# Ledger of designs, part 34: VHH binders against Putative lipid kinase MamU (mamU)

Target 1, 297 residues: Putative lipid kinase MamU (mamU), of Paramagnetospirillum magneticum (q2w8p4)
Amino acid sequence: MRIAAIINERAGTVACLSPPVVAARLSAIWTSLGHQAHVTLAEGKDMGRAIRKACRDPAVHAVIIGGGDGSLSRSLKHVVGSGKSLGVLPLGTMNYVARQFGVPFDLDRAAVALADAVPTPTDLGRVNDRFFLIRACLGAFPEFIRSRDEARRKGGSFLDGALAGLTGLARGHRLIEAELIGPDVQARIATSFFMVSNNMCRDSDPFQLERERMDGATLGVYIGQGAGPFSLMDLGLQVAMGRWASNEALIRGSLPWLEIRTRQRKPLVSIDGEVEKMEAPFRFDILPGVLPMLVPK
Short names: E, the ipSAE of ESMFold2; O, the ipSAE of OpenDDE; V2, 0.75 times the mean of E and O plus 0.25 times the DockQ between their complexes.

## First folded at step 23 (VHH; framework vhh_podentamig1)

Design j3 (from d4 with M34I; at its last look DockQ between E and O 0.78; V2 from the best seeds 0.72)
Fold by OpenDDE, look of step 23:
Order: sequence, then C-alpha cells, then structure tokens
Structure j3 (fold): chain B 297 residues (1-297), chain A 122 residues (1-122)
Amino acid sequence: as target 1 above (297 residues)
Amino acid sequence: EVQLVESGGGLVQPGRSLTLSCAASGFMFSWYAIGWYRQAPGKQRELVAAIWGKSTYYADSVKGRFTISRDNAKNSIYLQMNSLRPEDTALYYCARGKTFDTISGSYEFDYWGQGTQVTVSS
C-alpha cells in the first residue's frame, strides 16, 4: 500500500529523537516491508496542510499520523469521507487512541504493526462541527487542562502542570447550569463536569479510558455532581480507585445523541485533550463506522 | 423492558419508621431520576421524593421525616420514612424520571411500579 505519514515534529517522543532520523527510520521500515511510504515532518498549521494533501491524493491508501491524541483528533476532519485509512503512531504523552487500538508504543514495532494492520470501521463522536475519537468535556476539566498546559509550556514539570491544573480548577471552579436533552430524558442540572465519550468507557480502568469496543454505536455520557473543588477531588479519587462506576455522584448514560444547552454562550470545551471555546448549544452525535482505522493484527 | 418493583410496605403505628425499596431493571439506572409517589384514598397522586445522582427533592409534607437514597450497584432506591403519621397512609409508587429540573426541584415521571401499601394506624 501507499502510506502517507505525517509526523508532528513537536510531539514529545519526536523531540527526544531527531525528527529526520525518525522519518528515515519509518520510511526504511515500511519500504522493507514492500510498501511505498512518504514521510513528512510538520508542525502546527503545516501539519494540517500535509494531512489534507495526503487525504486528497488518490494514490494514497493510508494516512498515518505521528503525534498525540490532539494531532490525531485534528486530522479527523480531513480523513473522514476521504476514503483513506487512518493510522496512529503513539508519539504523544497519553496516546489513548494508540492504546485503544493496540498500537505498540515502541516506534519500530508500531511501524511494523501498522504496515500489516487492517482497516477497521470505527465509530466517531461529533460535537457540533467537530469530530472526536476519544472524548469531549465541558466544565472543570477543560479548565484543568488549560492551566496544566500553560504551566508546561512555561517549562514546568509534569507535577508543576498538575498542580497548576488543580489551582486553575480551584480558581475557575464554576458550576455549569445545563439543560440536557436526550432521546428519552430532559434534565436541568448544575454540574462541574461533563464528559461525552466515543462509546462507553470500561468501568475497571477509568484512567486509560479504554473501551470494550469502538463500534458500539453509542456515546458515553458522564456527569459529575458536586459543588466545589472538594467534590471534584473526591470524584477524582474515586475514579482513581476504580470505584467511579458505583459512585453516586457520577451519572452515566449511553445515548446515540445528546444536546447540551448552557447559559454560557461560549464555554471552554476539551476535544480529545485539546481545549477550545465553542459556542453553545452542543449537539453530540455518534457516527457509526465512519472512520476506517488501521488496527494491528 | 423497564421495570420498577416496590417493597417494604406494611402496617405501622404512628411515630414509627418504615423503609421502602424499589428495584429497577431494563434501563441504565444512574442516567435517570427516580422518585416516590404516593396516592391516598380519594386523593390525587403526589410526588413524595426524588433523586438524581446526589440531587434530592422532598415534598414539604415529608421534609425532615423522609430520606430518599440510591444504590447504583443494586439498581435500587430507598425511602426511609420516619415519624410516620396517619396522613402518610397511601399506596407508594416508584417511578422513573422523564423530565426533571434539579435546580428548581421540578420532576416529571413515567414508568411506575405496582406500588406498595403503607398504612399508619393506631
């Protein structure tokens, strides 16, 4: 097959390795396995351009994104409907997508695995006009991420980022008043935490956000009830302890669609770990099997 | 199929306590508000208490005496009724929420159980 690989030069793993060396290595591996591979190093806006170009090339069969979950998420708008299969090299920090689909974290092993991978129809979440592969969040979590990332951009350690995130959460803790409209429920609630996931997350490992399947044609909806930072901390602890599923403060749902109306016109939303401002209301949908993902055998 | 099954009703003397249970099945339990209704003879059905997550609602007539709680692991809700009065005599129903506002305390329900009889008499 013809592979177009776009590697994020700013990805953590790439930054530790020489980007040109990584590119050469990937090219060599895929070529040795009988594939035609073109590897492009890109960053920022250039990455989007490269991805778009690859998705429009009729000769390309697979687009492989080297980066984090955010890079992958941003590629969805180009890949969906293009006829191309999407592969992921886990070069980010969390690499939830790679983990979900069983892509090795070792670069060489990942490259080999992707070369022999099978395009597998995968569900995709959508919020308004934005696709997400893992989750979209409203409330405290986007604020946490924003603060965390800001600290890290300033050269902070992981711990510094986490502390900054917590501080940000404490300072910015605002209850979101929201109206929820689903297939058989209409509810109004004040909450600090909304998470909508592509398919249901496993109860046993909330931190890994693993799904039993990515073709269940459902959204997972998670609402954390609690006023104040302490409630959020408690929820976090319970999640960490694997007891989140039984937590009375956590409301869980499985829905094909959900509309969230907020008082705030343009709140912060996290989409696959990337934070942005998005205009309310929020229409969430599941799109069954619309994304062919390269899944290692 | 959505099912709600009430239990725990009975005859009690005034001032005594009783705990009602409702076992739910056929739906994702945590996603819905669950409430207790009661209907006394010759009276209209009235909402007694409701719960969604940790949010609770109580009718003024039972506030301070009744406590609604939930166990997600058992897909059950409970109504602890203390300091029972003769006016609490009614058929008690468990119901699933349809439309509810936890901010204003407004709840609308569907899918009622068969009910359990509570009689408070000397």
Scores: ipSAE 0.782, ipTM 0.905, lowest interface PAE 0.6, mean pLDDT 90
Fold by ESMFold2, look of step 23:
Structure j3 (fold): chain B 297 residues (1-297), chain A 122 residues (1-122)
Amino acid sequence: as target 1 above (297 residues)
Amino acid sequence: EVQLVESGGGLVQPGRSLTLSCAASGFMFSWYAIGWYRQAPGKQRELVAAIWGKSTYYADSVKGRFTISRDNAKNSIYLQMNSLRPEDTALYYCARGKTFDTISGSYEFDYWGQGTQVTVSS
């Protein structure tokens, strides 16, 4: 099999292990298993260019992307429609995508598992022009993530980041006014956050990483209502502690599409963990089976 | 199929309390607004209370006396009716809303239960 692997040399795991050593190790493993592998180290915009070039190469069978969920999320636009299989190496911090598909976190085992993997048609979420593999969020989640990341960039610890995220949620967060337009509901509401997932989260819990399946041809839609700043602090604390007991305030839906029209023109959105501003309205779709993922056996 | 089954109605004296229940099935319960309407003899149905998530609406005539609540685990909606008055006498319907505005308090409903009679008299 001809593998084009593009490794984000700035990803935490890669930087710590020395990027040339990681590249050499991956190449050696895949060559020893009988594959032709070309490993490219890249960063920033060079990641996208390298991935696009690999996707246009008719000799390439599989594109393997090494980095965190952000690197994967931004790369989806180059892979969809290319005819290539997509593999992911868990070289970031959270690695939600690798976890969902059962990719081992040990680099050697991950490389072996991906080389032996079977291309599996996988659903893909879309919001406007942006694809997502896991989820897209509005409201409390993007603000938590942004505040956390700012604290960490200033040299803060994981705990400092978590506390900053909680503080950001508590400092005057307002309800989001939005219109929902879906197959069976039209509504104007005020809520604390929207979370739209690629397929339904396990047990319909928006904070669980695992999806029930990745071929269910549905979006999971989760809408949470906090009553005020103290309710937002409770939500933020449960997220920071890795658990959430949201119940009656949680609205759940399973839909093939949804349009959300916020009053804010360009609110913060979190897409697969990466925060950015995006122009409303937000048109969500599920794209069934469009992504052949390399899933370990 | 969509089903809404009311219960808890009856004959009760003025000033007493009564709890209406509505059991729902056949749809994703938390996704929709749910409301209670009432219809007195010879009159149109009127919205008494509605709920979506934690957002609630009450008609002025029942505000402070009635409380709507929702149990998503049991797919049930409740109307706690306190300090009942003779003018509360009506057939009470549980209803599911597809088009609604929780900010303005405007609700349109597409499915209705059969209703449960509440009669307040001495």
Scores: ipSAE 0.616, ipTM 0.833, lowest interface PAE 1.2, mean pLDDT 83
ESMFold2 (binder alone), look of step 23: mean pLDDT 78; pTM 0.778

Design j4 (from d4 with M34F; at its last fold request DockQ between E and O 0.83; V2 from the best seeds 0.76)
Fold by OpenDDE, fold request of step 24:
Structure j4 (fold): chain B 297 residues (1-297), chain A 122 residues (1-122)
Amino acid sequence: as target 1 above (297 residues)
Amino acid sequence: EVQLVESGGGLVQPGRSLTLSCAASGFMFSWYAFGWYRQAPGKQRELVAAIWGKSTYYADSVKGRFTISRDNAKNSIYLQMNSLRPEDTALYYCARGKTFDTISGSYEFDYWGQGTQVTVSS
């Protein structure tokens, strides 16, 4: 197999190990296993260029992204439809995608596992023109993520990030009046929390956002009810206690598509942990099996 | 198949309490709003109470006396009826919502149970 690996130089794990060292190590591992591997170190806009190049190379079989969930998410627009399999090295902070597909967090083990991984058709969520593997969020949560990440980028600890996130959430807390249009439901609600996931999350561990399957051809839709940051905190606590599914303040659904209309023209949206402004309305759908993911055996 | 099955109806004296239950199946329960309707003889069907998540609606005629609730774990809706009056006599229906507006308090429904009879008489 010919592997093109693009490693985010800014990824936390990479920064700690030295990017060239990581690249050399990965190359050595894959070569020793009989693969042809080209490892590219990149950051920022260069990541996209490298990924695009790899996806257009007819000799490449697999594209492996080394980074966080955000890096992986940004790669989707290039990988989808390219015929290439997508692998992930968990070099970020949360690494939800790697967790979902059972990729080891140890670099060497991950590399080995990916080399022997099987391309597995995987569903992909979409909001307007953006793909997502894990989830897209509207409301207060994007602000939390934005503030958290800003603090972390400035060298803050995990706790610093969390506190910053909470503060950001408090400052940015706004109820979103939204109209929901689905296959059999039309609803209007004011809420601070919308989450749309690629397939349904397990009820037992909402924080890990694990799915039982990634080929169920459905979107998980989660709407929080309650006014203010305290309600969200309570919801979080309930989730932590395993009462997520039974929480009456949480409306959950399984839908093939959903349209959300908001009064705000361009609210903040979190897509696989990356925060951006996106123009309403928000059209969500699921694309069954469109992404071949490298799943470790 | 969508199913709604009501229970708990019966004959009660004025001033007494009764709890109606509705068991839902065939769909993801937590996603939908639910309502209780009633139809008295010779009268039109009227919405008594509705619920979506924690948001509730009550008709003026039952405010303060009736409470609608839900149990997602049991896929059930309840209507606690207190201080019952003869005018509360009706066939009570459980319904699944199609359109819900928690801001305006407007609810539309598309699936109905068979109903349970409530008779309040001295």
Scores: ipSAE 0.765, ipTM 0.896, lowest interface PAE 0.7, mean pLDDT 89
Fold by ESMFold2, fold request of step 24:
Structure j4 (fold): chain B 297 residues (1-297), chain A 122 residues (1-122)
Amino acid sequence: as target 1 above (297 residues)
Amino acid sequence: EVQLVESGGGLVQPGRSLTLSCAASGFMFSWYAFGWYRQAPGKQRELVAAIWGKSTYYADSVKGRFTISRDNAKNSIYLQMNSLRPEDTALYYCARGKTFDTISGSYEFDYWGQGTQVTVSS
């Protein structure tokens, strides 16, 4: 097939191995397997331009994006509706998307696995005009995720990440007043955070951000009501022990759409780990099967 | 499909305590608000207590005497009723709702159980 691979040359793995070496290796592997491969090194705004160009090229069958979850997340707008299959190389730090789809973390094995992959219709989340493959968060939960991810990036264990997340919750705690509108809710509430995931998260390891499936045609909606530092510490501890699903301070739901209207007009939102301001209200939708992902066999 | 099954009602003397239970099934328990309504003979249904997550609401007539709680692992809602009075005599309904305001304490419900009778007499 005709592969257009766009590699973020600033991604840690790429920078460590030398970008031209990475590009040459990928091209050699895919060519040896009978594909026409064009590998482009890019950074910043050039990533978006290269991805858009590849998605508009009628000769291209698959677009493979090499980088971290953030690079992938911002590129989704170019891939959706393009008719191309999307592959992910795990060249960032956390690589939650690659982990979700079972892409090997070794570069050579990942390249081989993607070349042999089966295009698989995959759901996508959307909040307003932004697509997300993992989740979107409001309130204290972005702070928990940020703190946990930083600890794990620095080499911490799962428990070290959970403990760092607890300190982030204590530091970033903020009560949010919001209106919820959905197929099975019309409510005004006060809460600590919202997390809306692309499909439901697994109960056994919820803050690894792994979902049960990526074709369930549903959003996972998680709402936390811990108000004080001890309540947030208990919630974080239950998360670390894999018992968050039973905690009465954590509301969870499965919905095809949801609107959240916050009191603040442009609160901070975390989308696939990237923090930005976004104008309320927040309309979330699940988009079933819109993304043909290259999933290793 | 949606099922709410109350239990724990009965005859009790004034001043005593009683715990009502409601077993829920057929839906994602954690997502919804729940409440206990009561209906005395010849009166309209009246909301006694409501819960969403850990947010609770109580009618003024029962504050300090009744406690609503939930157990997500057992898909169950409870109403602990202390210091019961003859005025508490009613058919008590467990209810599920999707329309509510936890800040103002306003709740609307779309499913009810069959109810469990509580009779307080001496």
Scores: ipSAE 0.714, ipTM 0.884, lowest interface PAE 0.8, mean pLDDT 84
ESMFold2, look of step 23: ipSAE 0.695; ipTM 0.874
ESMFold2 (binder alone), look of step 23: mean pLDDT 81; pTM 0.814
OpenDDE, look of step 23: ipSAE 0.701; ipTM 0.866
ESMFold2, fold request of step 24: ipSAE 0.663, 0.674; ipTM 0.861, 0.867
ESMFold2 (binder alone), fold request of step 24: mean pLDDT 81, 80, 80; pTM 0.815, 0.803, 0.809
OpenDDE, fold request of step 24: ipSAE 0.754, 0.738; ipTM 0.893, 0.878

Design j5 (from k5 with D101E; at its last look DockQ between E and O 0.51; V2 from the best seeds 0.00; counts 0 for: pae E 9.1 > 2)
Fold by OpenDDE, look of step 23:
Structure j5 (fold): chain B 297 residues (1-297), chain A 122 residues (1-122)
Amino acid sequence: as target 1 above (297 residues)
Amino acid sequence: EVQLVESGGGLVQPGRSLTLSCAASGFMFSWYAMGWYRQAPGKQRELVAAIWGKSTYYADSVKGRFTISRDNAKNSIYLQMNSLRPEDTALYYCARGKTFETISGKYEFDYWGQGTQVTVSS
């Protein structure tokens, strides 16, 4: 097959290696396995352009994104409907998507695995006009992430980021007030934690946000029960530890769609770990099997 | 359609126990707070107990004597009433909460059952 690989030069793993070396190595591996591969190094807006170009190339069969979950998430708008298969090189920090689909974290092993991977129809979440593979969040979590990432960008350690995140929770946007509308659901909420996931997460391993399946044609919805200071602190700690999903105070449910009418006009939203302001209301949908993902054998 | 059906009411002597049940249908039961209200003759309806997830609330008048519980698999809530008193005599209503908030006794409910009569008398 013909592979177009777009590698995020800012990805953590790439930064620790020489980007050109990484590109050369990937190209060599895929070529040796009988594939035609073109590897592009890019960052920022250039990455989007490169991905778009690859998705529009009729000769390309597979688009492989080297980066984190955010990079992958941003590629969805180009890949969906393009006819291309999507692969991921786990070059980010958390790499939830790669983990979900069993892509090795070792670069060489990942490259080899992807070369022999099978395009597998995968569900995709959507909030308004934005796709997501893992989750979208409202409330305190986006604030936490924003503050965390800001600290990290300034050279802070993981702990520094976590502390910054906790501080960020004190901001006024941590509380989401909204009306929920969905199948057999009509209620008002006031919570610091609201998450919608692509399919249901496993209860046994909330830290990894793994799914039993990515073709269940459902959204997972998670709502925090507490909005008070104590609940917020607890949530913050759990988020910092990556164990927020194990919180007994979470209401969990499976829905094919959900509309959220927030009191705030343009709250912060986290989409696959990327934080942005999005205008309400929010329509969440599951799109069954719309994304062909390269799944290693 | 949202439906709430109470059962278990009756005549009982002071000091005895009674368990009320409410069967719910027509909504995603596990997401909603549920509660028990009561209305005595000539008095206003009052919240007796509420439950959301594992969190519970009790009116001061029933604290230590009444226990609210839920079974999501059966879409039901229960009110175990112990050490009943004549002042507990009332029509008891099952209710659905319309908000996801901390149970503080100031809950707003949007659907009610028809009620079940509890009479405590010697």
Scores: ipSAE 0.351, ipTM 0.685, lowest interface PAE 1.6, mean pLDDT 87
Fold by ESMFold2, look of step 23:
Structure j5 (fold): chain B 297 residues (1-297), chain A 122 residues (1-122)
Amino acid sequence: as target 1 above (297 residues)
Amino acid sequence: EVQLVESGGGLVQPGRSLTLSCAASGFMFSWYAMGWYRQAPGKQRELVAAIWGKSTYYADSVKGRFTISRDNAKNSIYLQMNSLRPEDTALYYCARGKTFETISGKYEFDYWGQGTQVTVSS
């Protein structure tokens, strides 16, 4: 098949191995397996431009993105509807998407696995006109999750991760006051933690954000039990003490769609770890099977 | 259509145990706080126990004797009542919370079942 690979040259793994060496190795592997491969090194806004160009190229069959989850998230708008399959190389820090689909973390093994993969219809989450493959969060709590995950990935203890997350929350805490509207509910909420995931997270380890499946045609919705800073401090202490898995401070549900009408007009949202301001109301839905992911066998 | 159906009431002797069940339907069960109220003849309803997620509340009069539990897979809550006393005699109602606010900070319920009678007779 005709592969266009776009590699984020700032990704830690790529920087450690030298970007031109990584590009040459990938090209050699895919060519030796009978594919036509063109590998592009890019960073920042050039990454998006390269991905868009590849998705518009009628000769390209598959687009493979090398980087972290943020790089993948930014590319989704170019891939959906393009007719191309999407593959991911786990070259970032957390690599939740690669882990979700079982892509080997070794570069060579990942390249081989993706070359032999078949396109698999995969669900995609959407908030307003923005896609997400992992999750979207409202308010200041998105920084807690990112800070915790980064500390845990760098080899920090669970408590180090919880502390990092708590300090991130304290920097940007905002109470989410909103009306929540769904197929069989209309309710008001006041909380500092709100997350919508693409499919439900596995019950045994929501900390890792691994989803039970990627074809369940549902959103996962997670709301922290708390209306203010003291409730958030209690949640942070419970996470630090390893009680998160018991969901003592978390309410969760499964919905095909959800609308959130916040009192704040343009709150910060985190979409797959990318932070932006977005104008309320927020309509979340699930798009079943719209993303043909290259999933290793 | 929201439905809350209580069961498990009956006549028991003092000191014995009884388990009440409430089957819920017509709403996203795991999203709501749930609780048990009781009303003795001639008295006002009182909140006996409540649960949101794994967090629980108990009235002082039942603390240590009653246990509320929740099974989201079965859309059900339960009230295990141990060491029953004659003053526990009442009509017991299952209730659904009105908002997503934490149960520890504020209680507001907007739906009640028909109730199940518990009678503790000496």
Scores: ipSAE 0.011, ipTM 0.307, lowest interface PAE 9.1, mean pLDDT 79
ESMFold2 (binder alone), look of step 23: mean pLDDT 81; pTM 0.821

